# Ledger of designs, part 8: VHH binders against WHI2-like protein P4H10.16c

Target 1, 295 residues: WHI2-like protein P4H10.16c, of Schizosaccharomyces pombe (q9p7d3)
Amino acid sequence: MSVITQAQEIPTVAANPDFNYEGDPIIIQLCDRDTVFELSRDQLLGLPESILMCLFPRGLLLDYEIQECQLTQRPLIFQTADFDPSLLQYILNYFQMAENRTANDEIALSPPPPSFPGKCGIILLKEDIEFFILPPISPTTNIAIEVSPNDLLKLKQRVAQRLLQQKKIFDCLHLENSTSEGSAEKNLVRMLCYSGFHEDDEWKRRIQEPHRACITSVTLTNLDFSADQGPVSDPEYFPVYHKLLLFWQKPARKCWWDSSTSITYNGIEFATWVRRVWTLELAVLGANTYETAAV

## First folded at step 21 (VHH)

Design ya (from u01 with S106K)
Fold by OpenDDE, fold request of step 22:
Structure ya (fold): chain B 295 residues (1-295), chain A 125 residues (1-125)
Amino acid sequence: as target 1 above (295 residues)
Amino acid sequence: QVQLQESGGGLVQAGGSLRLSCTTSGFTFSRYAFSWFRQAPGEEREFVGAISWSGDYTDYADSVKGRFTISRDNAKNTFYLQMNSLKTEDTAVYYCAARTFYVSGKTYPSEYDYWGQGTQVTVSS
């Protein structure tokens, strides 16, 4: 399993912190496939970087575009890249609900410590799957058996269905097979579970990409500060949420392959290879995105 | 505190018209998208329609398309549901709802934190 890598990338959506738009919020219209979104500048900038990367893979000079639109009296409309609108809706909805709760001073079950840069932390976990079906090898000829395009399509559909039914987030890590308590996979799960995830958590969204052997899954959870309470007596205790702060607007990615899935079609067993890319990111509500560099 | 209050409900004959209003307070009206929902007895709350921030986009349930119109008046902090050609099946408690972004298409009650108390609309035969 590959090591988690963190890319220090330039923000996908470039904004000028000095820009203060007085009055009514600037309405940004996003066109994502056949779905239209309207959201504020702050909402857009508040989205996880990993999501912004998906929406705007070429980047966006947001304030520049705003100014240009104002000057030309054009509507502020952006076309996004291909991204499932239901995922974006899920994310936006989650964020707006979290914002509402924080704004209403609702007592959080787990209030952030004073050292936390915001009022609320939201953890984004995303999985991108691409799967491949391997042709079976003839035991007699030791040559790959040719599969018709029609059969291949059916096979892909079956694999996709199976993967879609696998809703538990951590099942794919096969922790039960790990002989080492210190394995990277176990450490990852521990970190996430100490942060607000549960071992039996399921993907909140899991969708097949249209006409692709790809599945995208997303789940959001609130950062739970109570999940990892070290001894109060240890001033040097480094809680797990501090580790997650490293992922604030800096998504981490882990990529690996698994071949644990096989499908039988017409009496023939087909091996499948699944490439999994996990993206982990922390979003912080109540903190200026521009303050991320100071942490 | 965010408040939404429906008004304009009542008894109307089939084929008639009614205009519902949702008056809001406690938040910046222009920063919200609005929706109407309705709930008939024994039924789940269902989407009626929505209007975007800009007012440029509206969505309607198939059952009300062509008959209902949603509009908003930012100056009055009020948005409306104009119901024409009312049918008996339109009988329900109508609720207004607010959210901080707009998405086209059908939305669900679980996606909204802010609701009105509802107003009864009864369409008689």
Scores: ipSAE 0.835, ipTM 0.941, lowest interface PAE 0.4, mean pLDDT 90
Fold by ESMFold2, fold request of step 22:
Structure ya (fold): chain B 295 residues (1-295), chain A 125 residues (1-125)
Amino acid sequence: as target 1 above (295 residues)
Amino acid sequence: QVQLQESGGGLVQAGGSLRLSCTTSGFTFSRYAFSWFRQAPGEEREFVGAISWSGDYTDYADSVKGRFTISRDNAKNTFYLQMNSLKTEDTAVYYCAARTFYVSGKTYPSEYDYWGQGTQVTVSS
């Protein structure tokens, strides 16, 4: 088995689409912290690439592992990286329900146009937060003030709770009516709102990672083809779904520092710094292949 | 077309036993994980237990642990809920449900699209 060259993107979970495993379905068991999942090969491969990168940051040769399992009777069980199981459960349930609607030929929203490469689109928006508490520099010693481990823990808990209460998806972008119409952030929100989001939407899942100064949030929504009404006279107009197809299994990331007010504790002001990473990805269900692309 | 049908409900004295069955049709039974839920009058559906796709894992609500056992028989396209040491508070309509993946622990009715019609279990004192 040969490695694909580094000049082209290699999927996190490698599988040969030409392989067909006859008989009873292959059951894949994932161990994610204390939680066990069972899913099919197709369900695993159908997850967004950004989620597969969270589960298997060092990759997974899935068909190799399946064949080894069948040849050696070894269990087909994988330990995932630290990804909150409640987030994975939300994602799997969302995809199951969407697949069921597609299989039953149910159309809850406008059908996709003929140029869309599948039966429905699902937009993934994910936020990863890392936060830091910076003790102030003492003017007399010119070094950072010492903070006890217990006080630091209390400060981290207070910052985490404050961040968890920021439930509205777009509030962290701090957009105002005076924000330039050409701003990347304003254009991003406009695109998402034309594709199925609403400006006051809240994260569907928002959780603090255990024992880390990290918060992860996820929302999935159906791509709404009826909302894209772009101006007919604009020669450069492209429907929003064309823009989103750029992210089909190719997640886009935005990373920035988001400042918050200082936290005062025992009369001492502590700076707090929040690093945010947004990940945007499109999943396409029921994709058809009219041609085979080179790797 | 997917269908689930519960059977085996009825009236039983407290301390007694009852076995519920859920028979499936219109899909490949071996490709599903199954759960039992119950609903008492005036209450919402609550999780009773689940069995994984492989059969390797089972889950139970705390209120039924040690008294109820879930199993599946792929040859008969059927899964079961064996209820022992029944109490009057076990009185409810019992529903079977199916989904295409398994996750360990408690699950909720909103996570399932496939449901049976329910079977009444009444435990008399």
Scores: ipSAE 0.681, ipTM 0.873, lowest interface PAE 0.7, mean pLDDT 81
Fold by OpenDDE, fold request of step 22:
Structure ya (fold): chain B 295 residues (1-295), chain A 125 residues (1-125)
Amino acid sequence: as target 1 above (295 residues)
Amino acid sequence: QVQLQESGGGLVQAGGSLRLSCTTSGFTFSRYAFSWFRQAPGEEREFVGAISWSGDYTDYADSVKGRFTISRDNAKNTFYLQMNSLKTEDTAVYYCAARTFYVSGKTYPSEYDYWGQGTQVTVSS
């Protein structure tokens, strides 16, 4: 468990007694690159662990430099992060909407998750790509062709653009090439599709990291096990739900390399190596580490 | 039930001022960030401005910067849009919206679950 998610006693912050706040009175002012967020401490801590790790790779300190909001007299904590604001906004917005729907009884959870009755589950799927361009070898000289730094930058940009155009989540797994129904990739897709994803789902956010040969993509979905209709009579049937519970606040990661992307520049074909890291995490709205004794 | 209700709209001459109010109920006012949107006839709903939880941050569309100001009164569960130096182009139905977090910059209607019914603002020449 990361330091961020360790169930530590959160210091009691003195709130203005004149205000009766429902919930966490602490305001987090988060400066994320050029974007400012304000959210509650609980909202921040309610984010997926994998996201928190991205936001605060050195840990999150919430027990110092508490200021008083001039307008509201609420405790205020300033934090900084280096995370794509559009991704964070997407995540926060999704969580907000899910919470609102839950609060308004618009989400019928039937049957309720055994471990989290009445709670809403959200699956986070994230992809981190790092790609490398390989120098081509001249067929005539058998020597690597020199590429200028400027050209390399252009090449990287072109590769990034191609990757950004790859919007379908599962295309990179090349399921059509697998003859085995029991392949790890097929099992993964099956699991995800039984949980709320669809085979044709696309990345909801896919961005290039600034000044990096990296692409980050994120998709959130609500848990939906309607497709997981295994024979109840099969004693060996293990619902996908139970498997996903293992990913609650414990993100699973899969890493592999892909060389399927090539680009042509000035008549020369460049091979690329793409490292893909998938992160899968289950978030449960309204659930904390104290309520999950059963997991 | 969450409710937002706009008031203060009406007819005003160009160069005039108008103050819109959005009164809220059914939720903890202090835990929400608020925004104003507007929709002119035949146009899409567009961002006007927003105010953060703390009130430390406000954002405005470029078209209204320097003319419009947003404020909030937690004691009254109401936030406001002060519109000065009104132009004919400001004619629209103005909507107030609420969300549970603040993000700086332009936001979009799809990012909000809670809306008012709107109030008509007409600026005459």
Scores: ipSAE 0.843, ipTM 0.956, lowest interface PAE 0.4, mean pLDDT 87
Fold by OpenDDE, look of step 21:
Structure ya (fold): chain B 295 residues (1-295), chain A 125 residues (1-125)
Amino acid sequence: as target 1 above (295 residues)
Amino acid sequence: QVQLQESGGGLVQAGGSLRLSCTTSGFTFSRYAFSWFRQAPGEEREFVGAISWSGDYTDYADSVKGRFTISRDNAKNTFYLQMNSLKTEDTAVYYCAARTFYVSGKTYPSEYDYWGQGTQVTVSS
């Protein structure tokens, strides 16, 4: 069963829209594991809420911290929660490029729909996979077979490797074609494909978490409705971009379990349970971060 | 229009020093982090070093650590690559690049939107 949850209504990173910093940009230093990032206030605020939630799970009063740092003459340094720096870098790079293209009016950016609140949209799709290996039950004793910690580690590594090789984004949604939830999943795929994804798209980043049986994947894409061939004349037609606007700074999460994976190790078959959590969010460039999409 | 222009390249003997400059225009200098890359003939463009917005952080490739230094002058919209103890292996076209944020460690050419035209550095034996 898949549970869809909406993220918190309160921004993780709180800023005061009345704060206007004139002059040199405020440099924010982020310490993420062993990696240091320097970015502007606007860049930080421009990050997807879902990412900010990962970086600052306890929230951040950004402008308050800025003021305090200024008053105390302390450097503006924030320690983030545990988040793969390569993912953050990927996201920052993508946004940087998008912003630069937008600023230069490059043809590469599809014009936004008339009711779109910004110059362009970026869709963030993130997947968190947690996987669990179940020990097999001995047919003779009806007791779970004991697996050594070392063997378990190897098994986990094997599962991780398999998951890392699964590069296609939508493959996991096709596996449950027989379930009543198949329709919802199909609709999700359709929505995403009408918005800029392609059915054969691959994860742009897919990494194994170092200390957890977890795979994290992220892909960003520009909003593109060119594939949306819906009848414009249909009064009941609800443009896909309106649906996506619901995810503007309000990430949606979908969670489901998959038990279709088994691993054989030393002649013994191990069942593997995979929990998949998808996070979908729309970021809008050129829009005021404090503006709410009038949906 | 964003422009980056390298200067200071040339011929130098091994063990010598050279200072490259990258002069920028068309954007707010203080809002960018900067990097140097180099490309030898037949090789891929490789990371040389980077400097953060604040200038507080610098990163260098292992091959140039201790020999090369990157600095920036916001007043001149220019950042520099001081190359000391040059080796023949340092022969390459050197490129300056700019990005709107800094990340520590090695970066890749694909991560930068703005590039200079490059300046030739030749180190003779």
Scores: ipSAE 0.828, ipTM 0.942, lowest interface PAE 0.4, mean pLDDT 88

Design ya (from u01 with S106K)
Fold by ESMFold2, last read:
Structure ya (fold): chain B 295 residues (1-295), chain A 125 residues (1-125)
Amino acid sequence: as target 1 above (295 residues)
Amino acid sequence: QVQLQESGGGLVQAGGSLRLSCTTSGFTFSRYAFSWFRQAPGEEREFVGAISWSGDYTDYADSVKGRFTISRDNAKNTFYLQMNSLKTEDTAVYYCAARTFYVSGKTYPSEYDYWGQGTQVTVSS
């Protein structure tokens, strides 16, 4: 499937923006595999919606859980879905550093314009790959060639290594392809390059999930406002960041199959099927609310 | 603004004990997880151990497990490094560090927002 779509209406982690604590802030403990995170309510709610969907695919009524927790005054503990902790650590650390810069009033070369609804924009790009290996059909028997379980594991490792080597963020969109789908992707990539990316940017994090034929890649970057300086006399000029605000808490996603990778193992060529989900989302730091983007 | 101040460093005989303190201030905005790092001359800062915001979790480098203990006293805004069975290789400048979230396991200096100025610990043979 080659359709770019946006997220559901109900936020994955529901919270009341007017919720007020009179006591000490609640500590939230997230158990993600063997890794424990501790963070505040605001840090959790500040994560991109697409990441919250990975952590809590069934949703979470956060302020309801906090109210129950206040009866015991203990940390609020959640077990997350199976999301790689190194990626969560990268994301949390990125947001911490960005918040520290804005809290210290550091001078930026291109500060946000007054019409931007916060102090800083962060663009998230994410790619999720699930891959499958299909043994070829024997020309003599017209049935699939038998592959031992050990050889299948080695094949999966080789396919994963090849996919991990494809590090450039935008190459998976096949921008030089002659298909009509490429025009929408070309415009999206141009918008992103205008806003802080470069066409040859590589994923900051790209990892194979342990024990699965899955690869997850994540990159965060600051929204760059320097190129949004149109002619001051043009009443019809619309800065690019206005278009990105459509993705604030509402990730855009494209899902499709790709068969451009094949692997030779022990003299046999294996076809691979690669399902990709590519995600774009905007986070805004220092905004009044995290529920709805305004444009 | 968060401020960190180490104290308790000094010269100690091998096999001896020493307790470092890190006093913190400026928590009006955020809670912090804390870590100790150390740096021998000519080396990079290395992780010693950490304590979570809640105090429920502690982490230690393999080289200090069983000898060092980290604790925090929220009433005094202070956290501690109790160092026992000291060895000459423990000689270093010890730094306390803070960040606004906790993650279990070994962490690196680039992940921390705030640092103390360091206190020298010298272990003589």
Scores: ipSAE 0.669, ipTM 0.866, lowest interface PAE 0.7, mean pLDDT 81
Fold by ESMFold2, last read:
Structure ya (fold): chain B 295 residues (1-295), chain A 125 residues (1-125)
Amino acid sequence: as target 1 above (295 residues)
Amino acid sequence: QVQLQESGGGLVQAGGSLRLSCTTSGFTFSRYAFSWFRQAPGEEREFVGAISWSGDYTDYADSVKGRFTISRDNAKNTFYLQMNSLKTEDTAVYYCAARTFYVSGKTYPSEYDYWGQGTQVTVSS
């Protein structure tokens, strides 16, 4: 059974919409593991809510901190939670490129309709995997086979490598084998493919967390308005981007277990259980909620 | 629109020094992080070094560390590459590049949207 939930309804990073900054832009330094980022207030606030939750799981009172920085003339530095900096770099670069296209008034091949609240949309899809290896029950002792710590490490490495090589985004949904749950998953894939994904898409970033049985994957794609045109004879057709607007700064999560696989190691078959969490979120650029007022 | 113009390139003998400048024209110079890249004929552009938005952080490729220094002068809307102890393998076209955020460490040309025209540096033996 799949479960879909949405994130909390208050922003992870609190900001005063009426606050006006004067002078040079405030530089925000983020320390993420050993990597340093510098970005603006608007760049931080423009990140997807699901990513802000990863960076600041206890929240952040950003404009309070900015005011303290201006009063004390101290640098504005935050330590993030443990989030892989290569993923943050990918996301920031993607948003920078999208902002440059929007700011330069580049003509999109499929411009948004007037009812869309911004100049472009970006779809974030994220997968978090935690995997477990279960030793088989010995037929002689009727208890789990004891596995040495070194063999467990090798097993984890092999399972992680196999999962990393499963690069196609939608293969894990097992659409051909589902009955009622497949109907929900099938509709999810259809919505995403009408929105800019393709059936054979691969994760743009897929990494194993250091020293953990965890894998994180992220893909960003542009919302594509051209593929969802609807029948010309149906005046009540409701374009799929309206459904995606439900996730604008309100990420939805789907959690399920994948227990259909096993791995053989030294002639012994080990069950492999994979817990998957998908996060779906829409970002909207040009909605006047995170653009710099003076630029 | 960000505009970048490199200057200071030329011919120099091995062991010599050269200072490159990248002058920007625009309202918002202080909103950008800057990097130097170089490209020899038939090769890909390679990272030389970067300076953060604040100036608090600099990064250098291993091949130039200790010999090259990056700095910025916000009053002149200019940043610099001081190249010392030049070697013949430093011969390349040098490009300045800009983006709107900084990340520490090596970066790649695909992460930058704004580029200068390049300036030739030739190191003779």
Scores: ipSAE 0.666, ipTM 0.870, lowest interface PAE 0.8, mean pLDDT 81
Fold by OpenDDE, last read:
Structure ya (fold): chain B 295 residues (1-295), chain A 125 residues (1-125)
Amino acid sequence: as target 1 above (295 residues)
Amino acid sequence: QVQLQESGGGLVQAGGSLRLSCTTSGFTFSRYAFSWFRQAPGEEREFVGAISWSGDYTDYADSVKGRFTISRDNAKNTFYLQMNSLKTEDTAVYYCAARTFYVSGKTYPSEYDYWGQGTQVTVSS
């Protein structure tokens, strides 16, 4: 299993974050597959970078679009995306609610420490699965058995269904098989659990991509500073939220393969290989852009 | 403080019409998308319809499609639910809700933080 690496990503959306539009805001109309979204510039910019990359793989020059909009006396910016709308809706809802809470000065159960650059942290965990079905080997000929396209489709559907039913986030890490307390997987889980996740947490959204042997899952959680059970009183202790700040608008990725999923079809067992890519990112609400540069 | 207030509810005969209003205050009206929900006794709160931020898009539940129309007046900080061809099954407390973005299709109550107090609509046979 590969270590978590920070993805070197170029900013997807170029916009001046300090620009405050007075009056009626420019509306972004986003046609995401068959679903229409309308959101503000700030809402869009507030999304995790990893999500923006999915929405706008070619990038978006937002300021240019705004300028064009103003020049043409258009109140709307039109954009298209190819991202599962249910995922986007989930994300937008979550962020909206978080923003509302922060705006209303609702006392968080776990207020951020002074060293935290914002009022609220949101952790995004995303999984991208691509799975492959291996043809069975004939015990007599030692040759792969040919599978008809129709059967293959059925097999893929079955595998997808099984994966969709696997909703627990951390099950795929098979922590029970690791005897080392210092394993990368255990450290990852510890970090996440010390940040607000729970060992039994489930993916809040888990969907199969259309016409692909791919499954995308997303879960968001608020950064819980109280969840850190480390020796916080130790001046040398590096709190988990500091680690997560490294992933502020700089998503980290972990990729690995597993073959734990198998399916039986017509009495034949088919092995599957599942490639999993986890993306971890921290979003900070109420942060000053200048403070972002300091991290 | 964000406030939404429904008005216009009342008793109406089946086949009649009623127009509900939701007046808002405490926030920039033009920056919100709006929805109507309703809740009949013993039932869960259900989606009635929504209007986008721009007003370019509207969505309706199948049960009210073709009969109900949502509109907004930014100058008055008010949005409306025009209910025509009312049926007895339309009897419910109607709630207006607001959110900071729009998504087409059906939405759920859990997706909204801002609500009105509701207005009773009773359709008699």
Scores: ipSAE 0.824, ipTM 0.940, lowest interface PAE 0.4, mean pLDDT 89
Fold by OpenDDE, last read:
Structure ya (fold): chain B 295 residues (1-295), chain A 125 residues (1-125)
Amino acid sequence: as target 1 above (295 residues)
Amino acid sequence: QVQLQESGGGLVQAGGSLRLSCTTSGFTFSRYAFSWFRQAPGEEREFVGAISWSGDYTDYADSVKGRFTISRDNAKNTFYLQMNSLKTEDTAVYYCAARTFYVSGKTYPSEYDYWGQGTQVTVSS
């Protein structure tokens, strides 16, 4: 049974909400693999919690580090955990552009209702795939067919390529039976579609992790308040954006398995077992990130 | 209103040098990373180089590496592209761009919201 869980309420990056630096902006340098990022304190704190968790799995006392760096006259440089820099760049760029639009009073899709705590909502949807190739069983000997390391590598690459070609976000959910779990998945799709996604949307980023049988995918979208097809004028209706606010800096995760991918190699069909982990999170621009506790 | 304005372009012989300037206004200069792009006739706009927020990092396209240098002067709200050993293939309209964060490596035009109007650089043989 697939369970939707929420991450802990303790922020990955701890900061003092009262901290205000009136001088030159504090430049934070992030080293992610071979890529260097420079961003502001606010930009770092504005990143989705799920992403921060990936970057700093052990947490970060940001203001403490800032103070220490100032006292010791060291540069403010943080080494991140292993995270694809292109994904981080995509995320940062998306947020930067969204912030620019909000600063210029540009409304991307639809104006937020008065009850929305910010000027703009950004939905993060992430998928983490880990796949396994099952050895075929010989019909004559009833023994698993031995696969050479070289062939296994090729098989993994082929499976990875197949998965990378599966770009539609919601296709994997349609393969599930209409069980209670299926119902939850349908509700999830409905919620996302009522918030700005489309059924035929594709992953904006989908990459294979280096030297791993893993695929990571990310899509960001602006919250579209007009996409809610429910009776939004009914005061008893619980709008979809309210539901999404539950995921404000509190990512929700869903994990399940599927075996929908198979590969034929040298006339032999190989079955695969794919573990999928979805992460859903809402980011709100134009609001104090520390106000998430009040929702 | 955010404004970027290029200057310093012109005609130069191959092997010569030019220094382009991008003067900015309407935003806090020190909070931005900057890039240069160029667009030759019939070609797409391409990355030339970038300078980080702190100024500690610079990136260059392979085609200009070792010949071009980017610098910034926060006091003047201006950043520069020093172009040495110019080649005919460097002929293009050069654009300056601004971003609120820095990423090392090649960047793309779609990643920038703020642009200058461009300045023509022509390198003759």
Scores: ipSAE 0.840, ipTM 0.940, lowest interface PAE 0.4, mean pLDDT 91

